# VH-VL binders against q5gan3: the designs that were tried, part 1

No score or structure here was measured in a lab: all are predicted.

Target 1, 136 residues: q5gan3
Amino acid sequence: MDIKMQIGSRNFYTLSIDYPRVNYPKGFRGYCNGLMSYMRGKMQNSDCPKIHYVIHAPWKAIQKFCKYSDSFCENYNEYCTLTQDSLPITVCSLSHQQPPTSCYYNSTLTNQKLYLLCSRKYEADPIGIAGLYSGI
Positions, changes and structure headers below are counted from each chain's first letter, unless a header gives other numbers; Kabat numbers aren't used for antibody chains.
F, E and O are the ipSAE of ESMFold2-Fast, ESMFold2 and OpenDDE, as the mean of both directions, binder to target and target to binder. V2 is 0.75 times the mean of E and O plus 0.25 times the DockQ between their complexes.
[cut] stands for letters that were removed.

## First folded at step 1 (VH-VL)

Design m11 (framework fv_mogamulizumab)
Fold by ESMFold2-Fast, scan of step 1:
Structure m11 (fold): chain C 136 residues (1-136), chain A 125 residues (1-125), chain B 112 residues (1-112)
Amino acid sequence: as target 1 above (136 residues)
Amino acid sequence: EVQLVESGGDLVQPGRSLRLSCAASGFTFSDYYMSWVRQAPGKGLEWVAYISSSGSTIYYADSVKGRFTISRDNAKNSLYLQMNSLRVEDTALYYCARDSEYYDFWSGSYGMDVWGQGTLVTVSS
Amino acid sequence: DVLMTQSPLSLPVTPGEPASISCRSSQSLLHSNGYNYLDWYLQKPGQSPQLLIYLGSNRASGVPDRFSGSGSGTDFTLKISRVEAEDVGVYYCMQALQTPLTFGQGTKVEIK
């Protein structure tokens, strides 16, 4: 990264934002497995997260949603906001694992609104994804 | 025990069709990419096609594109290769192979780590 | 298509001596993620191929440490530090960076 950011926003930018969405070279198989290959040095433990979200939108566009972060998501102990627009998102779902260190992921591309975690109330920075919007 | 068993190879005339099957056992078939690789008698290995775990991503070698169709049935743990408009040059032993994609480079594996015994296809007049 | 060229095509070796096989690609197999998408396979006489090395230098599960892969970009080498009788067969390099996946011609390793 070329931007000086708080640790939460830096981690979110590095692990959950990919724009424009990378087109892997021909013969390179599976978006999520390719992404995890790129991110392998970033994993702290041997655990395989069951689900991981990647947003395919410019950082500036994502930051705008946290300007009006007026809700608190108690389950995450963070402020949050629902994106006004549907965003292109890849859902990485754990398919199989060979403990302690080997994992396989399925990639699902979708276009949905999501609950974005924000670093504080109003005029905040994005720090994570609480989940996808499941209804009207 | 992890196994792949091919079947369906036969002697056929040019222009005919043949369907190869590959039966998987001993692992979760729906978690793996699968490839077909062939070997003409006395010649080297030639990759033919692969299919993703869900079946949504498929690629073919130029020599078979438009004539061969790879497919899978995850409920039956089976991989297929439908071969149409067969040519003498398609004569080969056909292998199915599991394409392993561990993202953990410390202890995992990539590449085709499990192979079947092969099924012989002979295209001749 | 990426062309894979192996040399030598025939390699007679004395048991206990080292063996070295070269593989060259017509274009770089080094991805921006830092990995070389080159694999090595061994086909013993009358048997199916087996994976030896993946991503340039990583030994597959169960592969003895006398096998090693090295190289980057377009030039790669498979080395066997001390050839044993069970190592006879045809060795193939394969690129996995671009479709179609392509193999080298194969190198036949035989005991003298």
Scores: ipSAE 0.000, ipTM 0.528, lowest interface PAE 15.4, mean pLDDT 81

Design m12 (framework fv_mogamulizumab)
Fold by ESMFold2-Fast, scan of step 1:
Structure m12 (fold): chain C 136 residues (1-136), chain A 122 residues (1-122), chain B 112 residues (1-112)
Amino acid sequence: as target 1 above (136 residues)
Amino acid sequence: EVQLVESGGDLVQPGRSLRLSCAASGFTFSSYSMSWVRQAPGKGLEWVATISSSGSYIYYADSVKGRFTISRDNAKNSLYLQMNSLRVEDTALYYCARVPYDYGDYWAFDIWGQGTLVTVSS
Amino acid sequence: DVLMTQSPLSLPVTPGEPASISCRSSQSLLHSNGYNYLDWYLQKPGQSPQLLIYLGSNRASGVPDRFSGSGSGTDFTLKISRVEAEDVGVYYCMQALQTPLTFGQGTKVEIK
């Protein structure tokens, strides 16, 4: 398997898949504040992403969507597919930030179809989320 | 129309059990944390319990801890409160309420049901 | 537990005049994220409570501009700039910083 594909799917699995949904870390206010703090520490990154998505489904269920990608998402330069099923997702939305860089997030749990980024057109692994399905 | 409809309130003897239900409609029930809030006749509001959208995170008021169990069935769009070892001081109108944000980030009760009356009397 | 204390407990108001309700907490409700975790609710006679204000000062959907929330830390105020007949009821503050969630005793607003 391509090592870059393996690295991409491993990062996606680590940062964007949480099944079954874990408990809030002690000392944090809410799921996303705990998760985003962990993610920023792991990435050695002081920036506050405006939005982050977390899928609460088994890896095998998510991986099946990348068996065939019928679309190419030009803005990501990756193959992509709309999930056939709605998935339980936590949307972490940046509420505000204060100096020194401190990020505060709202957690919204929802069931949505999403555009999944796939490492290649056929028999691929999920590597990211392009966005939620808006109906248009 | 977004609605919460409670049922199951009754007159019961002290020490008995009762199960309350709340039927949700008009929104994606599985995406919201849910709470029970009660009000004794002529008195103020008292928070009872909250359950997260997935059911994994549950919190209780100390007065009901060990006696009451909050649960949900997302497939049926229903919230439940199992009340055991009922006491006279549990007499109240029990409201089902929706939390618009995931539990622990922002907590408000934006949609309330009509309430179901529980009377515990000898 | 965080104790919530409201004053006054009874507030007769002449229609068209302003009303002010105080809410004090035994512990600061100001989180490090900059928000005050205090909500205000109105219960009209015979009705379920309804959300008025969340996170200290944000009006809930459908709430008229005459309602405003202010304050920080342990001292909060709900103001009604011009009381109308439909504003009669019991007003409750609630702290949402930590469990158990706790309400004030309630302030009954009635028309003189």
Scores: ipSAE 0.000, ipTM 0.526, lowest interface PAE 14.6, mean pLDDT 82

Design m2 (framework fv_mogamulizumab)
Fold by ESMFold2-Fast, scan of step 1:
Structure m2 (fold): chain C 136 residues (1-136), chain A 119 residues (1-119), chain B 112 residues (1-112)
Amino acid sequence: as target 1 above (136 residues)
Amino acid sequence: EVQLVESGGDLVQPGRSLRLSCAASGFTFSSYAMSWVRQAPGKGLEWVATISGSGGSTYYADSVKGRFTISRDNAKNSLYLQMNSLRVEDTALYYCARHEGYDWYFDVWGQGTLVTVSS
Amino acid sequence: DVLMTQSPLSLPVTPGEPASISCRSSQSLLHSNGYNYLDWYLQKPGQSPQLLIYLGSNRASGVPDRFSGSGSGTDFTLKISRVEAEDVGVYYCMQALQTPLTFGQGTKVEIK
């Protein structure tokens, strides 16, 4: 795959894009528990994020949203944009944690607009998700 | 066994051109983004340019944009820096460095090649 | 561009004593994935830089446990619990959140 990526975009692509949405073995307790277990293996930091968003769309379709990223999201110190279209996304919400190793997540599949973080003003690459439209 | 070896540094006059090379060995070169980082004598580190594993994306420091071109030849496991319109302030030891995975920290550095720009 | 500022610039230390270096960024280095994109490098005299700490707090392979990194957002600290002679050199922080990649000006650690 020939993906042009900025530093932040490479990590975003790896951790927050899953298309087409993969199926995890029935031994896992749902999608998010399977995904977060896999991602903890990829991430060298074994923390349990309280919330994680996964977009189920092709990278090129997501990248196009950052073409017009002229708003600034102060709390992230990044440019941002609201997606023009609703996207299929899974919200992984931390249910409970048994430190240091066990994280348990609820999986919610939704279809909605989101605030995408972009690497710069205009003609940028996606680097993260600031939040969902209609709030958290 | 992972090694980066720079070459091509020389004494050149202002306004001239110079091409630096970095020979990589011991790893799958095309899987890693690569950078050039320089250090002026007695000064700190300054990032110069990065190229993606495929060569499809390049990034430059403002001080070198339009003058320097980073490129790679994955078949030869080689990284290059074409330096045009050299200035006295480009005088530095130039390091070739490898980015680790998707987090882009530098895990392997070469020994550096010295570029001196003076009249 | 993200400005990286280190303090102190010069740190003479007695062998066996602790040392602490501060690094501040002009904007947050905390990514939405929960990681701080701040790395620490050591350049020993006459040598190439070497990785010490990546993503804020992770020790690189082969780095002694007397080295630790901490902090989040804009304020970061590198600590050496007991400085040894081999620890002399210039320490640099670097942000890798976005291009251009930027380094602090460096902190020279030397033995008193």
Scores: ipSAE 0.000, ipTM 0.508, lowest interface PAE 17.3, mean pLDDT 81

Design m3 (framework fv_mogamulizumab)
Fold by ESMFold2-Fast, scan of step 1:
Structure m3 (fold): chain C 136 residues (1-136), chain A 122 residues (1-122), chain B 112 residues (1-112)
Amino acid sequence: as target 1 above (136 residues)
Amino acid sequence: EVQLVESGGDLVQPGRSLRLSCAASGFTFSSYAMSWVRQAPGKGLEWVATISGSGGSTYYADSVKGRFTISRDNAKNSLYLQMNSLRVEDTALYYCAKDLGYYDSSGWFDPWGQGTLVTVSS
Amino acid sequence: DVLMTQSPLSLPVTPGEPASISCRSSQSLLHSNGYNYLDWYLQKPGQSPQLLIYLGSNRASGVPDRFSGSGSGTDFTLKISRVEAEDVGVYYCMQALQTPLTFGQGTKVEIK
């Protein structure tokens, strides 16, 4: 149950939205290595998530997608919606890890639709990303 | 004990190529980023290049971009620097350094190797 | 690029006296994670550089208590409370916040 991996709206804004996109740290070690290290420190979590998404769009543009959630994502136990617009996204993919707390990530910048998790069915706030739309 | 041993430095003419090697031991090599830092005779330190633990990400100083290539062989615990189109200004002692900059609470370069001397002269 | 400026460039010191080295960066080295990405290295004559201080103020393993680092943002100081003969060498600050990684010019500490 991924419900425990949900980030509340405040945490979602802090950990999954970066607009305009800046490196973290800027310009070396890869965007995701800096961000994921910082995120794990803030969440006090020694686990290395296999994947993490960061949206590079203003909060108001993202928030509008949760005005009405047309679906319920049972695997997350949350309302969800497919964004009508493609959004710039950085995908952080776990490459390898070594104890005690070294997680190494690849950074991929892409532009595509995503499945957004919303706090309720109507007039809700974004709380997470369920995945990217693969275009079937 | 962690050991870094550089080799491959030589006297070469401008425009030629040279490949430096760094043999690492005493730690899990694939788990750490590695860097090359150089020092011209009587001058200060200049960062040259860094490679991530997996080899998936590389970073270069502007002065060497397009000419130098950093690479690694994790199965052999070895770091390399392929230097093409060498210039007189590339003359320096080249250090291999273990890079802890991936961790928020660690210093950047520790330890450093002994260095290998590259002299580019006509 | 972040420019690192050290002063003084030459520092003759009498044994037992304190020494202080300044390092200034052209932009803030304070990251949003709360760390200052500034290291200090010591290169003793004829030797490879060694890590002395990391992330602004943390002493590396085996570094004596007489060494301390302080500062935040753009202004950093390395202090030696009582200089000893083995402290002779060139001290370098380095910023690691942005690529390219850049070093100060170095400060040569010599015994008078």
Scores: ipSAE 0.000, ipTM 0.515, lowest interface PAE 14.6, mean pLDDT 80

Design m4 (framework fv_mogamulizumab)
Fold by ESMFold2-Fast, scan of step 1:
Structure m4 (fold): chain C 136 residues (1-136), chain A 119 residues (1-119), chain B 112 residues (1-112)
Amino acid sequence: as target 1 above (136 residues)
Amino acid sequence: EVQLVESGGDLVQPGRSLRLSCAASGFTFSDYYMSWVRQAPGKGLEWVAYISSSGSTIYYADSVKGRFTISRDNAKNSLYLQMNSLRVEDTALYYCARDWGYEYYFDYWGQGTLVTVSS
Amino acid sequence: DVLMTQSPLSLPVTPGEPASISCRSSQSLLHSNGYNYLDWYLQKPGQSPQLLIYLGSNRASGVPDRFSGSGSGTDFTLKISRVEAEDVGVYYCMQALQTPLTFGQGTKVEIK
């Protein structure tokens, strides 16, 4: 990680970006379960999030979308922008849980446009994902 | 309480077929991966096959690939192992096991059903 | 395939004394998420296997605190701090990082 990144961007880079994508050893049964277990420990949170997104693209390709944020996402209290390019994304969706001990996730690889959360309106860094763009 | 009960084991001649069943109760069967693990008399454990919770992902040990078929019926809370072209080397106690497929451990095992393949 | 090797294969123990079982893998079981995908099972005489330890060091529900798992990468150890009569049986390690899932040969723990 770049040491000049804002705290929100550093967390986003660490937890939601995997590029080049590390393919787990052949025969590893779940990409998302490993990541989500690690993330839960890192965030010191025992809750099982319903959904998590991982982008498989270079940081510079993602960062450019926050050069100008044309919208404000009130649910997150953050600026946001729709990516004009589709990006490879892994969707981790909660399948089963045994609280408080375990969370189990399905992994789906897709290629979609998404709504990025940006740290400010101009010349900002990505800090999260608000959601995936739904086709018409 | 979680229970797994295997059935279908029998004495059969080489080249014949058997179908094993595992009846699950005490948990939501459709939420779990399931595995078959076997143990030859007086020998160690050998993993045979697993099936994902939905049934869409299946993997077999090389020793049984092409001969055995794992399947499940979530409406009946049942796991199956269809064993074709049986060999003397397939003689074993066959366990079904509840598989935490995402964290890769077997937290509950059935009592086992004995398959004997003898000429 | 990942080869799992246990030692010793036979371990006579005096009741109340500690016991230690080693398990080695032909490839690292440490994933980039920080977990070792190694589990330990106990098979008591005439019974089905039961889970003791999962993901290297986590004790399964109902397992006494005298059991502990340690190690990382390719070298793992199961320790029993004070062996009791009920602990006799065959102990197996299993790697769960890659399919096919593979077991060690087993270590038979007997009361001396």
Scores: ipSAE 0.006, ipTM 0.566, lowest interface PAE 10.1, mean pLDDT 83

Design m5 (framework fv_mogamulizumab)
Fold by ESMFold2-Fast, scan of step 1:
Structure m5 (fold): chain C 136 residues (1-136), chain A 124 residues (1-124), chain B 112 residues (1-112)
Amino acid sequence: as target 1 above (136 residues)
Amino acid sequence: EVQLVESGGDLVQPGRSLRLSCAASGFTFSDYYMSWVRQAPGKGLEWVAYISSSGSTIYYADSVKGRFTISRDNAKNSLYLQMNSLRVEDTALYYCARESFYDSSGYYPYFDYWGQGTLVTVSS
Amino acid sequence: DVLMTQSPLSLPVTPGEPASISCRSSQSLLHSNGYNYLDWYLQKPGQSPQLLIYLGSNRASGVPDRFSGSGSGTDFTLKISRVEAEDVGVYYCMQALQTPLTFGQGTKVEIK
């Protein structure tokens, strides 16, 4: 990336943005098992998060949504915004774990609007994903 | 102990169908990815298909794609392989294998347990 | 598809002597996580395959320490430091980095 990033946005970019979408490993176990193994290795922790989202869109397109981060998501204690259009997203869902070391993930590729977590109110940077828009 | 028991192998004519079953016991079946691997008489091992723990992710070898269907019933601890349009070259001993992919050292896609196999013979 | 090539295909060994089996892949099996996705299996006569080595060099549970795996990228070796009668059978390498999973042709180890 050609963009200078804060620590929170840098982590989000590294762990939750993959554009253009690449296989990791190439299709063997589905996308998420390779990605989640890599992510745990990079962060040097053995936690198995129950769900992880990966956005397949350029950073500049994602960053613009936090320009109007006018809502507060109390569950995350962060500002948030609903994306104005659907984005291609891979949902990594924990299928099974044997704590602390073994994690199994299912991969689901979908197009959905999502709730982005933003670093502050207005003119902010994306720092995470609160969830997917259910349409209800 | 972990056990995998295959059944359903038979002598069938070309073009017919056959369904193989694998009964799992001694572990939580719904937690594991499963594969079918076959071995033609006197030949080497050939991977056929795999299915994820939930059944949502499935892959086939090109030689069987469009003819074979892998499925599982986690409530019955059973893995299946529906084989349609059988060919003479499908003649093989079919093994059910349990996949492991994570442990304390990381990502490990390997077969830690295998069944005894069930023989499928396709001939006229 | 990743092609796996083993050599030799037949290996007669005198009991107590060492044995080496080579496995070569058409593409690198070294993943960005630092692991080589290459496993070794043994099929004893009339039996199902059993796991010997996973991720290039790790011995499976219950496998004697006379078995060792080495190599990286495209060239891998399985060594038996002292072959015993119970080691006869066909040895297979398998790559698990990419779909479809592919096996080598097998190396038949037999006592001469």
Scores: ipSAE 0.000, ipTM 0.534, lowest interface PAE 15.0, mean pLDDT 81

Design m6 (framework fv_mogamulizumab)
Fold by ESMFold2-Fast, scan of step 1:
Structure m6 (fold): chain C 136 residues (1-136), chain A 123 residues (1-123), chain B 112 residues (1-112)
Amino acid sequence: as target 1 above (136 residues)
Amino acid sequence: EVQLVESGGDLVQPGRSLRLSCAASGFTFSSYAMSWVRQAPGKGLEWVATISGSGGSTYYADSVKGRFTISRDNAKNSLYLQMNSLRVEDTALYYCARDYWSGYEDYYYMDVWGQGTLVTVSS
Amino acid sequence: DVLMTQSPLSLPVTPGEPASISCRSSQSLLHSNGYNYLDWYLQKPGQSPQLLIYLGSNRASGVPDRFSGSGSGTDFTLKISRVEAEDVGVYYCMQALQTPLTFGQGTKVEIK
C-alpha cells in the first residue's frame, strides 16, 4: 500500500509527524525549539502558534484513523475523528516571544487520544490536529 | 465500568410502532459505532442496524429497511431504534452492542453487549 | 449478502475433551489489508452474546487460552482444547467484512 499525499496531508505529514522521534542538537533548548526552527524554514512564515502537536507514530497507522472520518467539525470546516487509540505526542506550548520573529517553546511528551482533521468523509487523509482528548 | 442498558420492549399488535432505547455509560459514546442485533425465541442472532459514531452513516438489514430507523443522541449517550409497521416476524430479544474499531489495525467487532429488551408482536 | 454456514449445529462434548466448530463463508473474508474479517461469539444459556475471537485468530480480552481460531478466506475453525462446564452455550461466527453483517446459524455445545 502506497502513502497518498494531498497538499494538506503533505503539510501535516511534514510539520506534525515525527517517527521515529528525532533527537535535536544540544544547542536547542528542548525538542520543540528545534522543530519550530525547522518549520519556520519550511513554511517561510514568522507566526508563533500558541500550541503545536507532533505525533510519533507511523504515517500509515495515522492514515487509518481517517478511513472512518464521518464527523464534521464545524469549527474547522473539516471532517474529523477521535482516535480510539492513545498516541505518543509532543505538545509544543509557546513560552515567550522575542519580537519580531523569535518563538520559544516548552516541550511535553505525552500519550493520549486526539482529534484528527481529515480531508474528506471516509477514506480520507489526515490534514491536522484539532486538539487532544480532555477526558470529558 | 462499561455498560449498555436497553429498554422499550413491549407486546404490540402487528402494524404498530415501538421505539427502543439503549443507555450507554463508562466510555466515550461518540467514538464508537453502535449496532442493534436481535434474536427470535429459540433462533440465532440477526444483525438489524448499525450507526456510525457521528450518526452520519446508517446501515440496515434488508428485512427491516424502510421500516426501522437507527439513531443516536451523543449528548445523552443514547442509541435508539424506531420500529414502524411491525410484523409478527419482528418478535425477538433486541440487543444493543458497541462496535470497536482500531485505527492502528483497521479492524472492528462487537465487544460489549446489553442485556436485551423483548419485543413481542402478536395479535 | 455473505452467507455464513456452521457445522456441526449440535455438539455434545464430554468435559475435558476437545471440540471443533467449522464456519464457511460464501465469499472470501480476506481483505487487501491482510486481515480476515471473521469474529466468533459465545452465548451462554440465558445470557447476552460475548466476543471470543476477532479477525479470525485473535482472542478477546479475558478469553482463556483453550480457545483458538484459525483459517483464512472462506474456511474458518474455532477450537476448544479442553471443554469445561462453563463453555456450554451457542457459538456463532460473524463476518464483519461488509454490510449486511451476517451470522452463522450457531453451534450448540452441550455437556454429555
Scores: ipSAE 0.000, ipTM 0.513, lowest interface PAE 17.7, mean pLDDT 81

Design m7 (framework fv_mogamulizumab)
Fold by ESMFold2-Fast, scan of step 1:
Structure m7 (fold): chain C 136 residues (1-136), chain A 123 residues (1-123), chain B 112 residues (1-112)
Amino acid sequence: as target 1 above (136 residues)
Amino acid sequence: EVQLVESGGDLVQPGRSLRLSCAASGFTFSDYYMSWVRQAPGKGLEWVAYISSSGSTIYYADSVKGRFTISRDNAKNSLYLQMNSLRVEDTALYYCAREGLYDILTGYPFDYWGQGTLVTVSS
Amino acid sequence: DVLMTQSPLSLPVTPGEPASISCRSSQSLLHSNGYNYLDWYLQKPGQSPQLLIYLGSNRASGVPDRFSGSGSGTDFTLKISRVEAEDVGVYYCMQALQTPLTFGQGTKVEIK
């Protein structure tokens, strides 16, 4: 039982997994504006995050990717793996053109492989996303 | 408005049991991780236990592991702490706290706290 | 367990003057996601704790901008630019990176 990995896995599950993908009410400008606005509605005096990834797949499917990799990502100081399969992912990216009083996000739904952060040291639980695989 | 109201604190002898309750209102209780935090008279804050929104993930401080059990009833918007084999050092004001989720990129601060319920363990 | 150490433990302040509280962790609180999992709480006399700052530097809803949090890794600071009478109480830092969640021992801010 590793205390650090319990928190990391818990946060990742809550913050980056949305399955099945929810729909936001009429009036929001796409998925990310709905999601980020909903979450940020509780906050004051905080900046708009520049990028966020949301995976639309069951937790058990995501956990399996971490069981098959022993690679270590130096820049994240964590174990990591490239998913074997493409996953449905929403990319929320902060727009260059910002209204004075709000955070405006571009929403991109895509199917891509991603670099998943895992902790082999603590039973290989998923704890984050390092980035998307571009196929280059 | 978000409200957390604790109850069940009492004066008990060492070795006895006590059950604390926390009644939540003003938010969707089933969406939030919940914690118990205690404070001995004149002392600082000590985290006791947390429970996930579904109840499937639970963690305890070493000082209470094996003696205390955290649980929740989402249908009743209630959080519980079953305290067994009580010790004098368990004497404290016990707070119910919500682990708020402010942003999907951030984390879980204790954004709302109840008023606390006093547990006194004395021989 | 992550040990949290606050300094000073007692801080008498003249009204209108600044106050500064330090918090040191025995391990880095910087997660791979780029956030420092350190929160600050205020407990006013006879009241429950209230959230002031989360994730190192973000003010909680309704918290005046005279409060600011800074730092990264193991060394953190809470500053009050001009202390007011309503700011009296005990200030606690807490790490939320690892379980068990751990608090500093508290800093009592009082008016001289």
Scores: ipSAE 0.000, ipTM 0.529, lowest interface PAE 13.5, mean pLDDT 79

Design m8 (framework fv_mogamulizumab)
Fold by ESMFold2-Fast, scan of step 1:
Structure m8 (fold): chain C 136 residues (1-136), chain A 122 residues (1-122), chain B 112 residues (1-112)
Amino acid sequence: as target 1 above (136 residues)
Amino acid sequence: EVQLVESGGDLVQPGRSLRLSCAASGFTFSSYSMSWVRQAPGKGLEWVATISSSGSYIYYADSVKGRFTISRDNAKNSLYLQMNSLRVEDTALYYCARDFEYSSSWYYFDYWGQGTLVTVSS
Amino acid sequence: DVLMTQSPLSLPVTPGEPASISCRSSQSLLHSNGYNYLDWYLQKPGQSPQLLIYLGSNRASGVPDRFSGSGSGTDFTLKISRVEAEDVGVYYCMQALQTPLTFGQGTKVEIK
């Protein structure tokens, strides 16, 4: 692995994996408002993403899915894989924004399969979430 | 000194089978992904197949999928390409190539063999 | 499949003059790790291909500094600052971001 692949994986671990699910501190209205405030501060990002996903599973369990990263997700220009197992996930949905400084999110806890973005084809590390599996 | 030596190329009739071999030396073969790349006479390069270092992950070009099988024997430092149902358009010089990077299967091809010629004609 | 398009396909060059070859991809080759999965190869007459540039801009071992690769995303350039007689051959770009691995058509560099 090169250093930039390692950094992408570390960012994903820090920003999108929370296991066991933490209760955010006093002063925040709900899980996502605490998490998204932390993320924006840490990344120096004034952008309010419309949707953010957080996985509540151990890193080792998530890593195994990118071992079989055989699909390419054109929209993200990354390899990807559908998780074989449903995972507990919090969906943070942007409710309203007061630009440039305030973002307000709704928190929804669900259990679903998802599309993981992987650092390369096969034997890869997770670097993001493309979306949730809507089932057909 | 890294060496890749291909063999097995021959003149064969359409519909027949042929097996190509690539003997690797001068490096830890089991640590690298390997590929076959072909070149038709007077034409450009075309990727054929890749196999991961462990042999667990394999990918083919659509033109050969279902007809060709890539395999490796890490104990013998050898790469193989089993070619079935050969077509005239499979006529090409077949190169064995090493992918540089222990844990990534196609960063780049840093070493190429001399190639082995396969001619499919009656 | 990612389509790789090279231009020009034929490039006659006077020795000592610079040369430039373009390679365009139908999809971005920039990975989230910051690398462009675009490689350049040279095939001299009667020889196997040899690696020149990997991951967009890195020179392979033994490649003279007169060769340089640049570009990002979908538009890439290989430059030779001063073409020498030994640089004659067919130059290929290749994307290594996804399978199938795909090559450009090749650019034949010839001495005028």
Scores: ipSAE 0.000, ipTM 0.501, lowest interface PAE 19.8, mean pLDDT 81

